# Ledger of designs, part 20: miniprotein binders against Probable HTH-type transcriptional regulator ArcR (arcR)

Target 1, 263 residues: Probable HTH-type transcriptional regulator ArcR (arcR), of Halobacterium salinarum (b0r9x6)
Amino acid sequence: MDPEAANNGEPRRITSVLNAVEIIDAIKEHRGITLQELTTELDLTKATIHTYMATLRQVGIVEQDGDGTYQLGDWFVPVSNYARNSTDLYRLGREEIDKLATQTRHTAHLVTESDGRQIVLYESMGEESVTTEYHLRMRETPRKLHTSAAGKSILAFLPEGRRETLISEIEFGTESSTPIGSPDALREQLATVRDQGYAINDEEEIHGIRSIGAPIRGRTEDVAGAVSVTAPKTRLQNAEFAGEVPALVMEAANIIEVRLETA
Short names: E, the ipSAE of ESMFold2; O, the ipSAE of OpenDDE; V2, 0.75 times the mean of E and O plus 0.25 times the DockQ between their complexes.

## First folded at step 16 (miniprotein)

Design b2 (from j2 with D71L; at its last look DockQ between E and O 0.02; V2 from the best seeds 0.00; counts 0 for: pae E 16.8 > 1.5, other shape alone 2.944 > 2.5, placed apart)
Fold by ESMFold2, look of step 16:
Structure b2 (fold): chain B 263 residues (1-263), chain A 90 residues (1-90)
Amino acid sequence: as target 1 above (263 residues)
Amino acid sequence: SDPETLEEIRELFNEATELMQEAHELYQKGDLESVRRLVREMLRLVWRMRRLVRRLIEDSGNPELVYQASLLIREMAQIARELTRLVRDE
């Protein structure tokens, strides 16, 4: 007997598929998970979880380390490559990101938006790039749009209704989200972004880190993504931060936008 | 040369704005067959402009010229979308 009945007119949900997704999420969130931890996280019997893990290992979705920790398997690598490589934004934008990283000598990113979260599609490192393990972990996780220059560029150019909905979901004034203190403070920043064409993040997300981002419009009137450059404050000084780098970031974004329009 | 290419791009943009103005006049008269003809002409202008803009971007790499061309193609795309909507009955 199936555990879930069909909803009137919609396909039935398969509980075992949802559980498998929760297992995958738990492995990623914990950066590896033991069977005991997984048993506690999912509130399922040990025997049931063992069956899920056996199946997921058979398919190659999970693997087990020599120390008994479960990790995500190689199955995801070609799948994620296919998903990314299939987007026009990645295919038409990646070379401009390489050029931008070379020109600025810093780290450049190509970013897209999905369900109100930013996703890094491509990263290119210039000769002066500095990357910490903290930055790497941040790049692995979709983040809300208000947390970065790239994200603010996207948020500023979304349709007003959608922008306001996303702003309403932000918990302002928390220790973990952003130094932006209120919805009105964010709205003021976004208005400036719309007026000047680019966003800044001057140590707002991480002390000592600066970034500049600009939006990429798609083939419609909406926003396809953003381009950004990020560097430590000591390597992205006031002259570059206020002058040359914003121009280069906006140029890269405009070129990608034209390629999307003309391809 | 790059200045000649940008000049041709600007000429195509000017032609597009003239087409849009003519299309509005014909639309107000209810002559949708003529508006559809102008849509086809607009598409030809857009494709030619896209080829010139791609050449300028690929050959030049000059930020100022790329920025100017980017503004023109963005405006052209908006004009083309507006013209197409006139005959979609939305």
Scores: ipSAE 0.000, ipTM 0.197, lowest interface PAE 16.8, mean pLDDT 80
Fold by OpenDDE base, look of step 16:
Structure b2 (fold): chain B 263 residues (1-263), chain A 90 residues (1-90)
Amino acid sequence: as target 1 above (263 residues)
Amino acid sequence: SDPETLEEIRELFNEATELMQEAHELYQKGDLESVRRLVREMLRLVWRMRRLVRRLIEDSGNPELVYQASLLIREMAQIARELTRLVRDE
């Protein structure tokens, strides 16, 4: 069989690259993985897996602990820093996130969209910030846009066709993080975000946590990203949540928009 | 047209300024609920202004309008901070 035959109209992909990504994802998901566990999870022979692991270790993508557990190596650190630093959004937005964290005394985020998911580009912690295990996990995993104030801010201003596609892919009622009970309820919230210029998350994702987000629009009608502030409900009172913090988040987003337009 | 958009921005700016004055007066009277309502209305006006300013930049490139919109947002943020602090101290 000619290895070049496009199977059923799907674009040809390099299986070895896909397998390497699956190994990386497995290590990340399990917070470390053994060769035996990899052999159980992957439809690959033990000898093949061993060759992948040897190759990934050679380049520093994977490391092996003294107990034989594989971890992700430091190769990702400079590569991810380069990828982030190459974005105009990060370069022009970072300073405004630090100011926003200082002004609100809470945690501020710079968020971008990638393939219908939110990625945290930068986090700044104010004086009253509480580091939760949840915030650490948010940096580690691209999340659906509807799950946060920052994500809802982006989703609200995406092109209508793309927005409706993403809404249609949401499994309402199955995800523990969807207080939004229906597609129509989400559309109504997104309409409110377009009218007000900010999104809210009031204990929608995590009990006792509130967030406010505002979109950063690009040079085109497209959304470049979002700014958000996150705090415990006990520290972000109703008056601040309804007034001060939305104003500061919108100010930060506006400054970043101006910088992106003039760059 | 750019002149019509500029006039709409001025109208929204004036309306926001009037609401800011009203909010300050209501605060002095101790009507905190009305103040919170007015702050939300002011934020909506600021958002509409930002949208119009962006359209002007895309069409004609007027940096002065962007600066004025940014000043309004900053002023709104300051008032919101003052109001929030006062509501906490009561």
Scores: ipSAE 0.145, ipTM 0.616, lowest interface PAE 1.9, mean pLDDT 85
ESMFold2 (binder alone), look of step 16: mean pLDDT 83; pTM 0.802

Design b3 (from j2 with R40Q Q78K; at its last look DockQ between E and O 0.88; V2 from the best seeds 0.81)
Fold by ESMFold2, look of step 16:
Structure b3 (fold): chain B 263 residues (1-263), chain A 90 residues (1-90)
Amino acid sequence: as target 1 above (263 residues)
Amino acid sequence: SDPETLEEIRELFNEATELMQEAHELYQKGDLESVRRLVQEMLRLVWRMRRLVRRLIEDSGNPELVYQASDLIREMAKIARELTRLVRDE
């Protein structure tokens, strides 16, 4: 049979760049990694990985400890600050997130969406905030939108076609999914979000954690992001969870939305 | 039109203030279940007000009107906090 030649006008992908990203991801995932561990995790030879490490160290993206453990370098700190600080959403929203954290006394987040995943742009902690290792990891790993109150508020207000595409990509009933059991169950939740203006996550991500989120609409009627408040159930009682917190979250989202539209 | 939307905003805020008065009366009677239901209604009013603010943006985009309406949402959030305080300690 004649082999098919693929020529679709797409730019060629550079394998060495993809490999470098995979190495960076492995270092982050393992909170530091040895050369031995990298050969176990990746489909690359030890010699090839060594060559990548030499190059990544030269540019400062990777550093090596005295015991041979590789860590991500400080190169990423100013780059990430620049990328975040350059967004209108961060610049116009960060103070409102601080106010929200103060008002609720809990953790508030400013969230955006990229390629179907939520990205935390800013976090502010109130006086009663409790940080768990799980929530710390949320900021470091973009998750699908259905997994959080902020994400559901974004998903609910995306254009229908895009929303349905993202729903179709979810594997329901897995340990890395929420207890939402089916696409129709998710659609029902999202319809409620559109009707009431805020999303609830009541122990759906992790036992004992609850959150409220609301969308921030953008200039093009697309969604710019979301605001959320998160706390342990023992610190955020039913009255506040069902009453003032949704109102405060919606109010914060409104102010940020207005600033985006009038900036 | 902006005049029509502004009238809806005015009436909606009046609903919010009447809701607060009703909740206080029900609280003094000890009817906390009804107060909780009014909290839920207040949240619906906040969302309706956000939609009216969006209509002002899409129609004229007049910044003065948009910010004035947003100030009303802030006041409604304060009302929601007060209503929540009434039912917090059961």
Scores: ipSAE 0.815, ipTM 0.941, lowest interface PAE 0.6, mean pLDDT 86
Fold by OpenDDE base, look of step 16:
Structure b3 (fold): chain B 263 residues (1-263), chain A 90 residues (1-90)
Amino acid sequence: as target 1 above (263 residues)
Amino acid sequence: SDPETLEEIRELFNEATELMQEAHELYQKGDLESVRRLVQEMLRLVWRMRRLVRRLIEDSGNPELVYQASDLIREMAKIARELTRLVRDE
């Protein structure tokens, strides 16, 4: 039996790699997981799962606590640092994010897009920055673009066909839905972002948190990423939110664009 | 052309400096609402200038012109900061 029979036109994939990713995702989602819980969540035998866990532990992808809970190992740390450091956006943008955090005294982010999701490449904290659980979650999980000022900045300047595809995939009116409420309302906000050159999030995602974002354009109509500033509403006054911070975010994004094109 | 785009950038910077002077005059008169409107106009100027810098990158990519234009955007951001300070609640 030729193991290459593409089942129903889907491209051949290695099931063992997919299963390893599912295990990693399960550990991350549950903030640690037991062998018994894994057996309940995955359509695999306990013996098979045990062999996966033994293999993943051998290479340091997974660790096991003294109580038998599996955690993600430190293998990811140098690998993720390499992956980040290999990007021009991170190398050329990092310094401007530190400068922006210092200038605004708030938290600044460098964001990239991957498969229609936002990934935080770098975070810098200003003097007035507050580490929230929100900021930790943003670094840990790729999020949909419409959920943040940085993401809306990217989405607004993506090619129209790709933007419309991503908008069509949004489930409005669900717990994961944006407060924007409809595709047309989102399109209107994105049109405003294209006209103004920056996006805002004023308590849209989290009560008491506001942010401003600006796109970093790449070559040939592509978007390389975004810059954003995020702060508690109590620390970012309306005058700064409507004036200084949008200007500084657009300045930082422009400097990074210049560096990307002249490198 | 690059020279024409650079001239447009200079014109926007001059407009921003005039706007800053007007904002100071309005502030002295106690017209903070008009100053807030000028802050929004300043942000429009910053975005227009950024689009012109992008045009410079796409047309010739002359690094010297691109850096000169980017320095003007930095000065624009300083003006926006100063204008914002005028409308901050004491």
Scores: ipSAE 0.767, ipTM 0.926, lowest interface PAE 0.5, mean pLDDT 89
ESMFold2 (binder alone), look of step 16: mean pLDDT 84; pTM 0.828

Design b4 (at its last look DockQ between E and O 0.91; V2 from the best seeds 0.68)
Fold by OpenDDE base, look of step 16:
Structure b4 (fold): chain B 263 residues (1-263), chain A 94 residues (1-94)
Amino acid sequence: as target 1 above (263 residues)
Amino acid sequence: SDPETLEEIRELFNEATELMQEAHELYQKGDLESVRRLVREMLRLVWRMRRLVRRLIEDSGNPELVYQASDLIREMAQIARELTRLVRDLAYKE
């Protein structure tokens, strides 16, 4: 009876799958990684890492550049497209995001929540849209909900217990902290979002960028996702930011809500 | 009841139409601040209408009522766009 099966109450997990995910995350975080860097970052032997990399490369999850740097392979592209296309929110919301981008001439997003983080399901670029590094990062990394207008829209309408849990996990006053500065200030903003039906981010995440978001409510008290419009402050005038765009974002969110409920 | 909820949405839409008329009068007078106030009031009406549509979805098995209510929200959004245009036009004249 091997005593090291101290079932410390943690659910049984497959270590090899966890290690594969850690490798994928390391490649993504470093924007490419060498075998030597992986050996330094992971508590695995060089031989073990080499076997993982050989396996991941065989299936196309990882590729190796001519300089020996490992990158993520194209295997993720069709898999991620399938995962996205399998969501009712994406299928029923995509067209309204394209309309919203056309109407506003700015960038529109369809956002969902997963494990207290926001995931961009779809992006549509209007005529005046500018592709920023911000937009690329939003697609690549699940972010905390408090960091965007879409995320704040979701967070505002989550069940109170879950919302308070997520707020308690925010490290205020760090580089990753919201300019809101405190839990109470965030609660006040979320109360305003519940009252007015939309959220604003006015240069809170990135200087010179502003966004407006509205929640998409699901069949239950749960939030299915959010719609948002994002633009440079120089292109989204105060009049549009305070009136037209909030109205259009709320309209788009309502159409998607109706479709989700009637499907 | 579902018909009562739809009637409440229609009342909010009528209120929005009155606000639009008032905004045009205030625009002609050059009162930009009052027009901005009316835009904020209009957005509150849009949100109240969305809440009522949500109630119809949750309580009603009648898709036609939900679609009618949603069309009113679309029309309301058009009014809000027009009011925003008025605010913009005034800001360029000052």
Scores: ipSAE 0.401, ipTM 0.765, lowest interface PAE 1.2, mean pLDDT 86
Fold by ESMFold2, look of step 16:
Structure b4 (fold): chain B 263 residues (1-263), chain A 94 residues (1-94)
Amino acid sequence: as target 1 above (263 residues)
Amino acid sequence: SDPETLEEIRELFNEATELMQEAHELYQKGDLESVRRLVREMLRLVWRMRRLVRRLIEDSGNPELVYQASDLIREMAQIARELTRLVRDLAYKE
C-alpha cells in the first residue's frame, strides 16, 4: 500500500483510471489506432496496454475492427446523448442557437465550461457556413477557455479567483497568427469583454477565422456558458462583425440566461 | 427595485429608438464614421439593457417582467441590424 497517500485536502487519484482515459483519448485523437502505435505514443509497455484493451473491450468501451485497429465502441453514443440532453443549458438553449445561425447565416455554438475547458454542447450551421477542421475540433475536443470568443466570454465572467487560477495555467505565445502574448494582455481583453458584454476573436486562434461570443451568466457569481458565432473573415465582413453580430449574439445569450433563471 | 428598474428600461429603449432616428439623418448626409459610432453606442445600450434584465431577475425574478424586458433586447438587436445595413451601404459607396 502507498504510505504517501494524498493528505493535502484532495482525494487520492487512481492511476489505472487515468491511463484508461489516456488510451481512450489517443484512440479518439487518431481516429483509430493500432496496438503498436498506442505503445509508441503512450510510453507504456505492450503488456500493460494489452491488459487495458482487454478490459475496455470486455465492457464495450473499445472495439477492434477486422484489420486490428482499435476504435471507440458504441457504448459512448447513448451515454453522451444522456449527458448532454440532461443539461438545462442544452435543452433551453439549442433552439436559440438555431435561430442565431439562421439570422447570421454563419455557424453558431452553445458552449459550457467544465474543469477549465470549453465544451461545445450544440452547433448549428447557417446558410453561408463552411465545414472546417476547426468545427470538427470544437465539437469533439475540450480546449482551454482563452482560445475562442466563447471561452473568453466565460473567463471574463468567472469569479476573479477562478479566473486567475485558469490564467496561471496558460502557456502564452503558442497561438496561430495573432497569439495572446502574456497574462496581462489576456486580462486586458477580458476587462474589455466585461465592459462591453461580448468577446471577439479576430484571427487569434486560426488565421482567417473570426468570431463573436457573449456570456450566459449563472445564478450567483458564476457563468453557465456562452453563445458564439464563427465564420471565415472573407464571409463575415467588418460591418457585421462590428455591428449586428455582437447584438444578435448578446440577444441570444440573454434569452438563454433568462430561461435558465426563470425555469 | 422593480419600478425603478422598469423606468430605466423604458428610458433606455427610448434612447435606442432616438439613436436610430439620428443614424438615418447621418446616413442621408453620407457620414460613415458617425453611423459607425452610433453602431458602437447601440451595442453599449444592448449590454446596459442586459444588465437591467439581470437586475429584474435578482430583485423579484418575476417572469412576466423579465420576458417583457428581454423582448426589448430583441427589438434593439433588430435596430443594430438596420444600423449595420446603413454602415454597409455607406462603406460600399466608398
Scores: ipSAE 0.810, ipTM 0.947, lowest interface PAE 0.6, mean pLDDT 86
ESMFold2 (binder alone), look of step 16: mean pLDDT 85; pTM 0.834

Design b5 (from j2 with V53I I57L; at its last look DockQ between E and O 0.85; V2 from the best seeds 0.79)
Fold by ESMFold2, look of step 16:
Structure b5 (fold): chain B 263 residues (1-263), chain A 90 residues (1-90)
Amino acid sequence: as target 1 above (263 residues)
Amino acid sequence: SDPETLEEIRELFNEATELMQEAHELYQKGDLESVRRLVREMLRLVWRMRRLIRRLLEDSGNPELVYQASDLIREMAQIARELTRLVRDE
């Protein structure tokens, strides 16, 4: 973005910092990247990118493999732990997510919202859970709220003005093989979520995968996050999907919500 | 107020336990369709309990009362699990 975009009323931004962040994002997106690939991704010369990489290596933010591929450095591990552990939602919610995973025997998630996107704060694996490479990658990247049961739970309980703004930013028809086709279809789903207290995702994001989510509300009618349970359809069939799992998800969300409001 | 909300919470929990008893009787008669209907009603009771607990929390009068009410929603979730077991074949 242009650091001199004064029309938006924001303070001046420093271009070299923005470029460094863009490099970090490219490394993550490609799961490792070469200098040549970076020159393709960025509007910067090879010499300029080389200087950024030398600086980032010096501080430990990036490292270079023996084949010349750049990776993110270990610097991020303690920093990310600190950032996550400092979140009240994570500290007060993680135990309930562990209980939920144990009770359902499936994968449970604690999700927060930032700038209209969902971020997975915590994942707990139940006895019968299964993890795919695709699901791990999705947890590393913020996603729009309409794509999951957790996200729909958040979206349904956001203040109306913010909910409508986020809906207006969705380009419908560009998502999974069974996408929500229109803004009105999404609004109808969200109205159902508000009426029943939980959201479902029945193979809408990924074929063969089901999930149930419920919101964690805050005092000002905003939403702190969501709880969800996810499993393959073959392991989470209709009786549990329509019965005990929604009840357990709503219970966990309630306990976390109470802890947040009384801590 | 807290006293009115607490009475609604107690009445709702009693409704949940009565629903569980009814579901077991219908199950013994082989009426699984009615048991599934009661499972859906149980989910509605859990959501109503969440809303009542939220109202109690917003009043902010006594956090111990909120914690006691949350123990009841845990018991209601256990009831939902028991009812789900009755119809698990579906």
Scores: ipSAE 0.796, ipTM 0.932, lowest interface PAE 0.7, mean pLDDT 85
Fold by OpenDDE base, look of step 16:
Structure b5 (fold): chain B 263 residues (1-263), chain A 90 residues (1-90)
Amino acid sequence: as target 1 above (263 residues)
Amino acid sequence: SDPETLEEIRELFNEATELMQEAHELYQKGDLESVRRLVREMLRLVWRMRRLIRRLLEDSGNPELVYQASDLIREMAQIARELTRLVRDE
């Protein structure tokens, strides 16, 4: 049987590439993984897994520690830098994120959307910024758009059909769900974002952390990304949160939008 | 038209400068609640300005007008910063 036969109308895929991605995801999720653990998690023989690991090690995608634990290799670093540097959003936005972090003295982010998820392209830390484990996790894992001020800013200005599709895929009331208790409550918040021009996250994702985001519109009504500022509630006072920071986030987003359209 | 949009941009900037003057007068009277209201109005002006700049980007091939309008948003953001300072220290 030709392993190439399109099974049940699904588009043909290369299983070996999918398996390699699953291995990468498993290493990342477990923060390192042994051959024995991989054999338990993946529906592959130990011999097959060993051949994958040998291949991935040869190209530097995976490394093996002295204890036999597999880690992700340095191959990803230059590749990810190239992928980021190839985007107009990063090239034209980076300087405004540094300026925004300096002006607010807090952490500023440049965020893009990919397949209904948010990806942090760039982070700049102001003088009062606190590095939290949360900020590290945001860079490492694509998150659903409804979970952050930047993501809500993007989601609010996406085409209505795409926005409704993404809202329909949200499992409300799960541990990963925002305090937004229903699809209608989310729609109401997104309507407010469209009216105000910015989104707020006030301890919705993490206790004691608040964020403000604004969309960067692309060509043809698409959303290119978002700008956000994030700070501990103890360092971002209510007056700054309700005034200065929303204004500066909207300014930064406007400058990046103008650069994208005039480049 | 581009000239009409540019005039609306100038009007919004003038409204922002008048709002700043009013806020200083209210602050001197000790009416901080009214100053906080004016901060919210200032953010609405910034968003309206951004919508007008987007219209210029879509309708006009004149980048100079867009840059001039973007400079006005920068000034408006500084006004919002100044107004925020009035209500922070109390």
Scores: ipSAE 0.744, ipTM 0.916, lowest interface PAE 0.6, mean pLDDT 89
ESMFold2 (binder alone), look of step 16: mean pLDDT 76; pTM 0.679

Design b6 (from j2 with R55E E58R; at its last look DockQ between E and O 0.64; V2 from the best seeds 0.00; counts 0 for: pae E 2.7 > 1.5, pTM E .780 < .8)
Fold by OpenDDE base, look of step 16:
Order: sequence, then C-alpha cells, then structure tokens
Structure b6 (fold): chain B 263 residues (1-263), chain A 90 residues (1-90)
Amino acid sequence: as target 1 above (263 residues)
Amino acid sequence: SDPETLEEIRELFNEATELMQEAHELYQKGDLESVRRLVREMLRLVWRMRRLVRELIRDSGNPELVYQASDLIREMAQIARELTRLVRDE
C-alpha cells in the first residue's frame, strides 16, 4: 500500500510517531511496563517494540530498570519546563499563585486549557496544604474541564459553541462522571459561575476536598486559564469558603489578566 | 466612555465601603446572619469591579486607570477578608 494514500479522507499521520506516543502513554498508565506487557497491549510485533524501545532509550525518552521494566526518562523534565516557561500565563501568573497560596495557607493552582482538557501549569503549597495523591494525579493527567473548580471556571467563559460541544461529549452517569447528573444541571452551574465570577467544587470530585476557581481571560475575550484554591473541607471552613477565598481567587485572576493585557 | 466607567468604579468602591461599615454595625448588634449576607454582596461587588477593569483594558488607552481600578479590587478583597473574620470567630 502506498504510504502516501490518504486513507478515507483522514489526514495523513506518521504511524511511528503515534506508536511512540502510545508507548509513552502505556508506560505512564501502568506506572512502568515490561516488554511482554507492551507486546500484549500494542498491536505490534515483539521485534518492532524492541526496536522502538531501543530508539526511545537512545534519546532518553525511556529508561529501563534493572528488572527489565521500562520507565519514562528525564528527557521530559527540561522539555516540559521549556514548554511551560514559554507561556505568558505561567511567566506572569506564577508569582500570584505563590501569593495566593501564602494568603490562603492552602494549595493554589494555575490551570490552562488544551483541547477541552485542563492542564496544571503551576502549583503552590501554603502552610496548611496537604499533599494528596489527588494533587499528584492532577499534574500527571489532563482532565475534563467539568471535574474541577478551575475547569468549570474555564468552561463557563469559553465561547458558547465550544462550550456546548464539550458538554455534548460528557458521559453522564458513568463512574468517571461528575456528580452533576445532567447536561442541563451543568449549564445551570456554569450560568451561576458567569453571574458570580467564580466556580466552586464542594466534594464533587473527591470526598473531603473542596475548591474555588476563577477564570483568567485572554486578549481576544478567550479564556487563557484559571486560578484555583484547593483544601480539605476540615481545613477550609464554610466562612472562608464562602467569602475570603472567592475574593482572593478573583483578585489573583484579575492581576494576571492585567499583566497579560499590558505585557 | 472612560469618564462614565470611572464614575461607576467610584460608585462601586463607595458601596463596598458603606457595606463594610454596615457589617461592623450589624456585628456589634450580634446579627451574624446579616453579616454573612453582606459578605455575599461584597463578592458581587468584586465581580462587578472585575468586569469594569476588563472594559477599561479593552476600551481605554490609559494604563494608569487599569492599575488604579485593580488596586480597588485588592482593597475590596481585603474588606471581604475582614468581614469573613467577623463571621468565623463565632
């Protein structure tokens, strides 16, 4: 088959790059993977997989432990730091996230949107912050926007057509589904976010964890990202959750907006 | 217009200041429920002020006005913190 034939109107892609990404995703999902497990998971021959692994090891994308388990290599660290540091949102927002974490004494996040998912660009921990497995997972995996206060803040202020597209892609009533039981219930919450200027997550994603988020708008009325504060319910009292923290999140988001527009 | 937006900013900040005074009076009377209501009203004022700052960024060629309005948001956020403290300690 001529490798140049556009198959059924789909844009031509390089299969070897796709396969390399699938290997990276498999390693990440399994928290390490053996050659045998890769051969079972991927529709590739053992010899082909071995050649991919040799190539990825040569460039430091993959490493192999003494037991034969493949892990992700340190190649990602400087590359991801460069990618993050190249964003205006990170460069102009980082200091306000540190300030917000200090003021609230809780964990503060700077979040961006990519292809309808939230990505944590920066995390700052206040004095009362608790590192949870949840916080580690948030940094490691792009999540759907409706799952967090930061994500809901972004989703609420996205262009209506894009927002409705993303809402239509949500599988409600699944194990991965938000406690938001329907598309209409989500639309109502997003309308409230537009009216109030902030979003809340009160034990919606994780029992005992609550969050508040506010949008950061970009130059073109597009949403650049969001600021959020997250804390255990036992450490973030109702008065602070309903007053101080929403005010400080909106203040931080405003400062970042001003910096983005004046830079 | 920039002058109209500036007047609205001043009005919102005056309303925030009056709300703070009212909250202290209500607190002294032991009416914590009314103070909690005023905290929610303060958050609405903060959001309205952010909208005005956004309009200034879009429509104004005066960066100083944007910074001044942003400083008012900071002051309003401090009022919200103070009011929150009043209802927390009880």
Scores: ipSAE 0.758, ipTM 0.923, lowest interface PAE 0.5, mean pLDDT 89
Fold by ESMFold2, look of step 16:
Order: structure tokens, then C-alpha cells, then sequence
Structure b6 (fold): chain B 263 residues (1-263), chain A 90 residues (1-90)
């Protein structure tokens, strides 16, 4: 995060902005943070960090609890709504995600890709859906595409050069219960996704969790995103997992894709 | 071309209808393994029709053909959902 980077023909970076972002990330990751904890995380003096916090509080980006911990403020709520609501994928897709959650009775997601990572644009909860606090926090951070059914659906339809680049950056062996063991195993799964139109995640991300995903291709050649349904293995039976849920997920993705193509 | 692509879509819909009829007959005989095979075949027909509809939408300036294809997709999805219910575990 060197201000001297401008000497390489690249735009100059502003260190104070980068530090503010790092503070925001630290608050999110720790679910609140004290000033003392921030001095451990950042290479800045306590006085300097205090000045950042005072400024961030003044604009409403950060709030301080009665016990002295800093939290993210409500400033982010309208900003995030604007960013999400401005996308065609969200505007044209959210109703289909609500229908999918109702039809399956489980959690449904609308997912997009940014810089090789999946971002949840919309989540809808069916009557039988369950969500752990850990699971919710995991969805707050962009993850690599190979880790989920939605992500594999996107990865399968990326241009080949980009797909191969992303595969080459994966360190295999850090996955949960039924991980993909090698680049060739992943390529085989992605070929199956391209052939059948949907992806399966059978406890590959989290033990005891299953999901089904399908791609949404964009008006250009690039993928726009994916649809997925996620549920505990005990609530997503083998026959449902192999037949009905894939059919519903593919239908939702297809309807959204048609809307994108014709909008 | 648009008329040829729409005809292929209609042929897929007809095949899906025949699969549903065959699945009901096999279900009545208790041959659930064959019904499960037909479910997988139906899902592949859905995927193939989706690819043809996307081609039609991109090639066509005729909104009537696009709406016809979109309606066939919805009808196909209904058939597929009904088929998958034959093998749903309770």
C-alpha cells in the first residue's frame, strides 16, 4: 500500500483511504473491535487510529457501543441496497429466488461473480430453512468459486482461459468433508455441469450441508451469475437432491436468464 | 434459423411429453429405477431446450417467436416437475 506506486505509471493510491478500508474489514471480521485490538492489527500509532475512528464515526461509517467496542454503522445499509438494486440480475431475479425458496422450503440464493469470487446478491428463506451464525458470516465474505454449487455453476461457464487461470490458483486439500482432490477432478465436475446444466455440492463446503446450483448466462458470452438452493443433509433427501431440486433450480435460472436476454 | 430452431424446441417438448407418459406406465408397474432414469433424461431435455431458446432469442427480432419459446419452456418445466414427483421420497 505504497504511495510511491504512482511512479510506475499507475494511478496514485491514497494511504488514508486504504487504512480506512482495513479498519472496516477488521471491524467486520472481529464482529466489533476495540481501539487496543486495532493497534495490534494495524501498523499505525494509537493516536493515528483514534483520529481515523473519530472521522469514521462523524460520517456514520463506524459506531461505538457503550462498552467501547466499535461496530459498523447504518451508513452501509442504504449504500448496499443501492448497489444491489442497480443490477439487472437482482432486479430481474429476486422474485424467482423468493418463489424457489417457497417451492423448495429451503434457502435460495442469487449469486454473482466478481474478480473470481462469488458474492451473494439475494437470499430468501423457505419455511424449513435453517442458518447458523457461522454460515451467515461466511456468506459476508467473497469466496472462491469452486467451493459451492453456485460457484461451480459460474466457473463451468466462464471463458476457458479465465476458468483455467482460476483453477491454477486453487490450493487443493483445504476443503471440508468431501473435497475436490485435484485440478483434474474439478475439471471433470465442471464438464458434468456443462453437460447436465446444474452443479452439486454434497458436503464439499460444510459438513452436513448440501446444495444445488445452476448458471445464469448473460447477454454477452460471460456468465451473469447463478441460482442455488442450500439445506442440511437431513432436510434434503437423496431423491429430492437428485431430481426435484435440480429441476426447480434450473427452472429459476432459466427464467432469469430469459429475462436478462430480453431486457 | 428461427423457424428451424422453434421446430427443434417443439420436438423436445413432444419428447418430454412422451417421457412423462412412459414414466407413468413404468411407475404403475413399480419399476422405480427406470422412472429415475427417465427423470435424468427429462432434466437433460430441459437443459437442451434452454440452450435452443437462448439461441432463438439471440437470433430473433420477432418477439412472437420468443414468447412462444418462453411459453414452451414454462410448460416443459411443469412436465419435469410432475415427473420428478413420481420418485419423491416422503
Amino acid sequence: as target 1 above (263 residues)
Amino acid sequence: SDPETLEEIRELFNEATELMQEAHELYQKGDLESVRRLVREMLRLVWRMRRLVRELIRDSGNPELVYQASDLIREMAQIARELTRLVRDE
Scores: ipSAE 0.434, ipTM 0.782, lowest interface PAE 2.7, mean pLDDT 82
ESMFold2 (binder alone), look of step 16: mean pLDDT 82; pTM 0.793

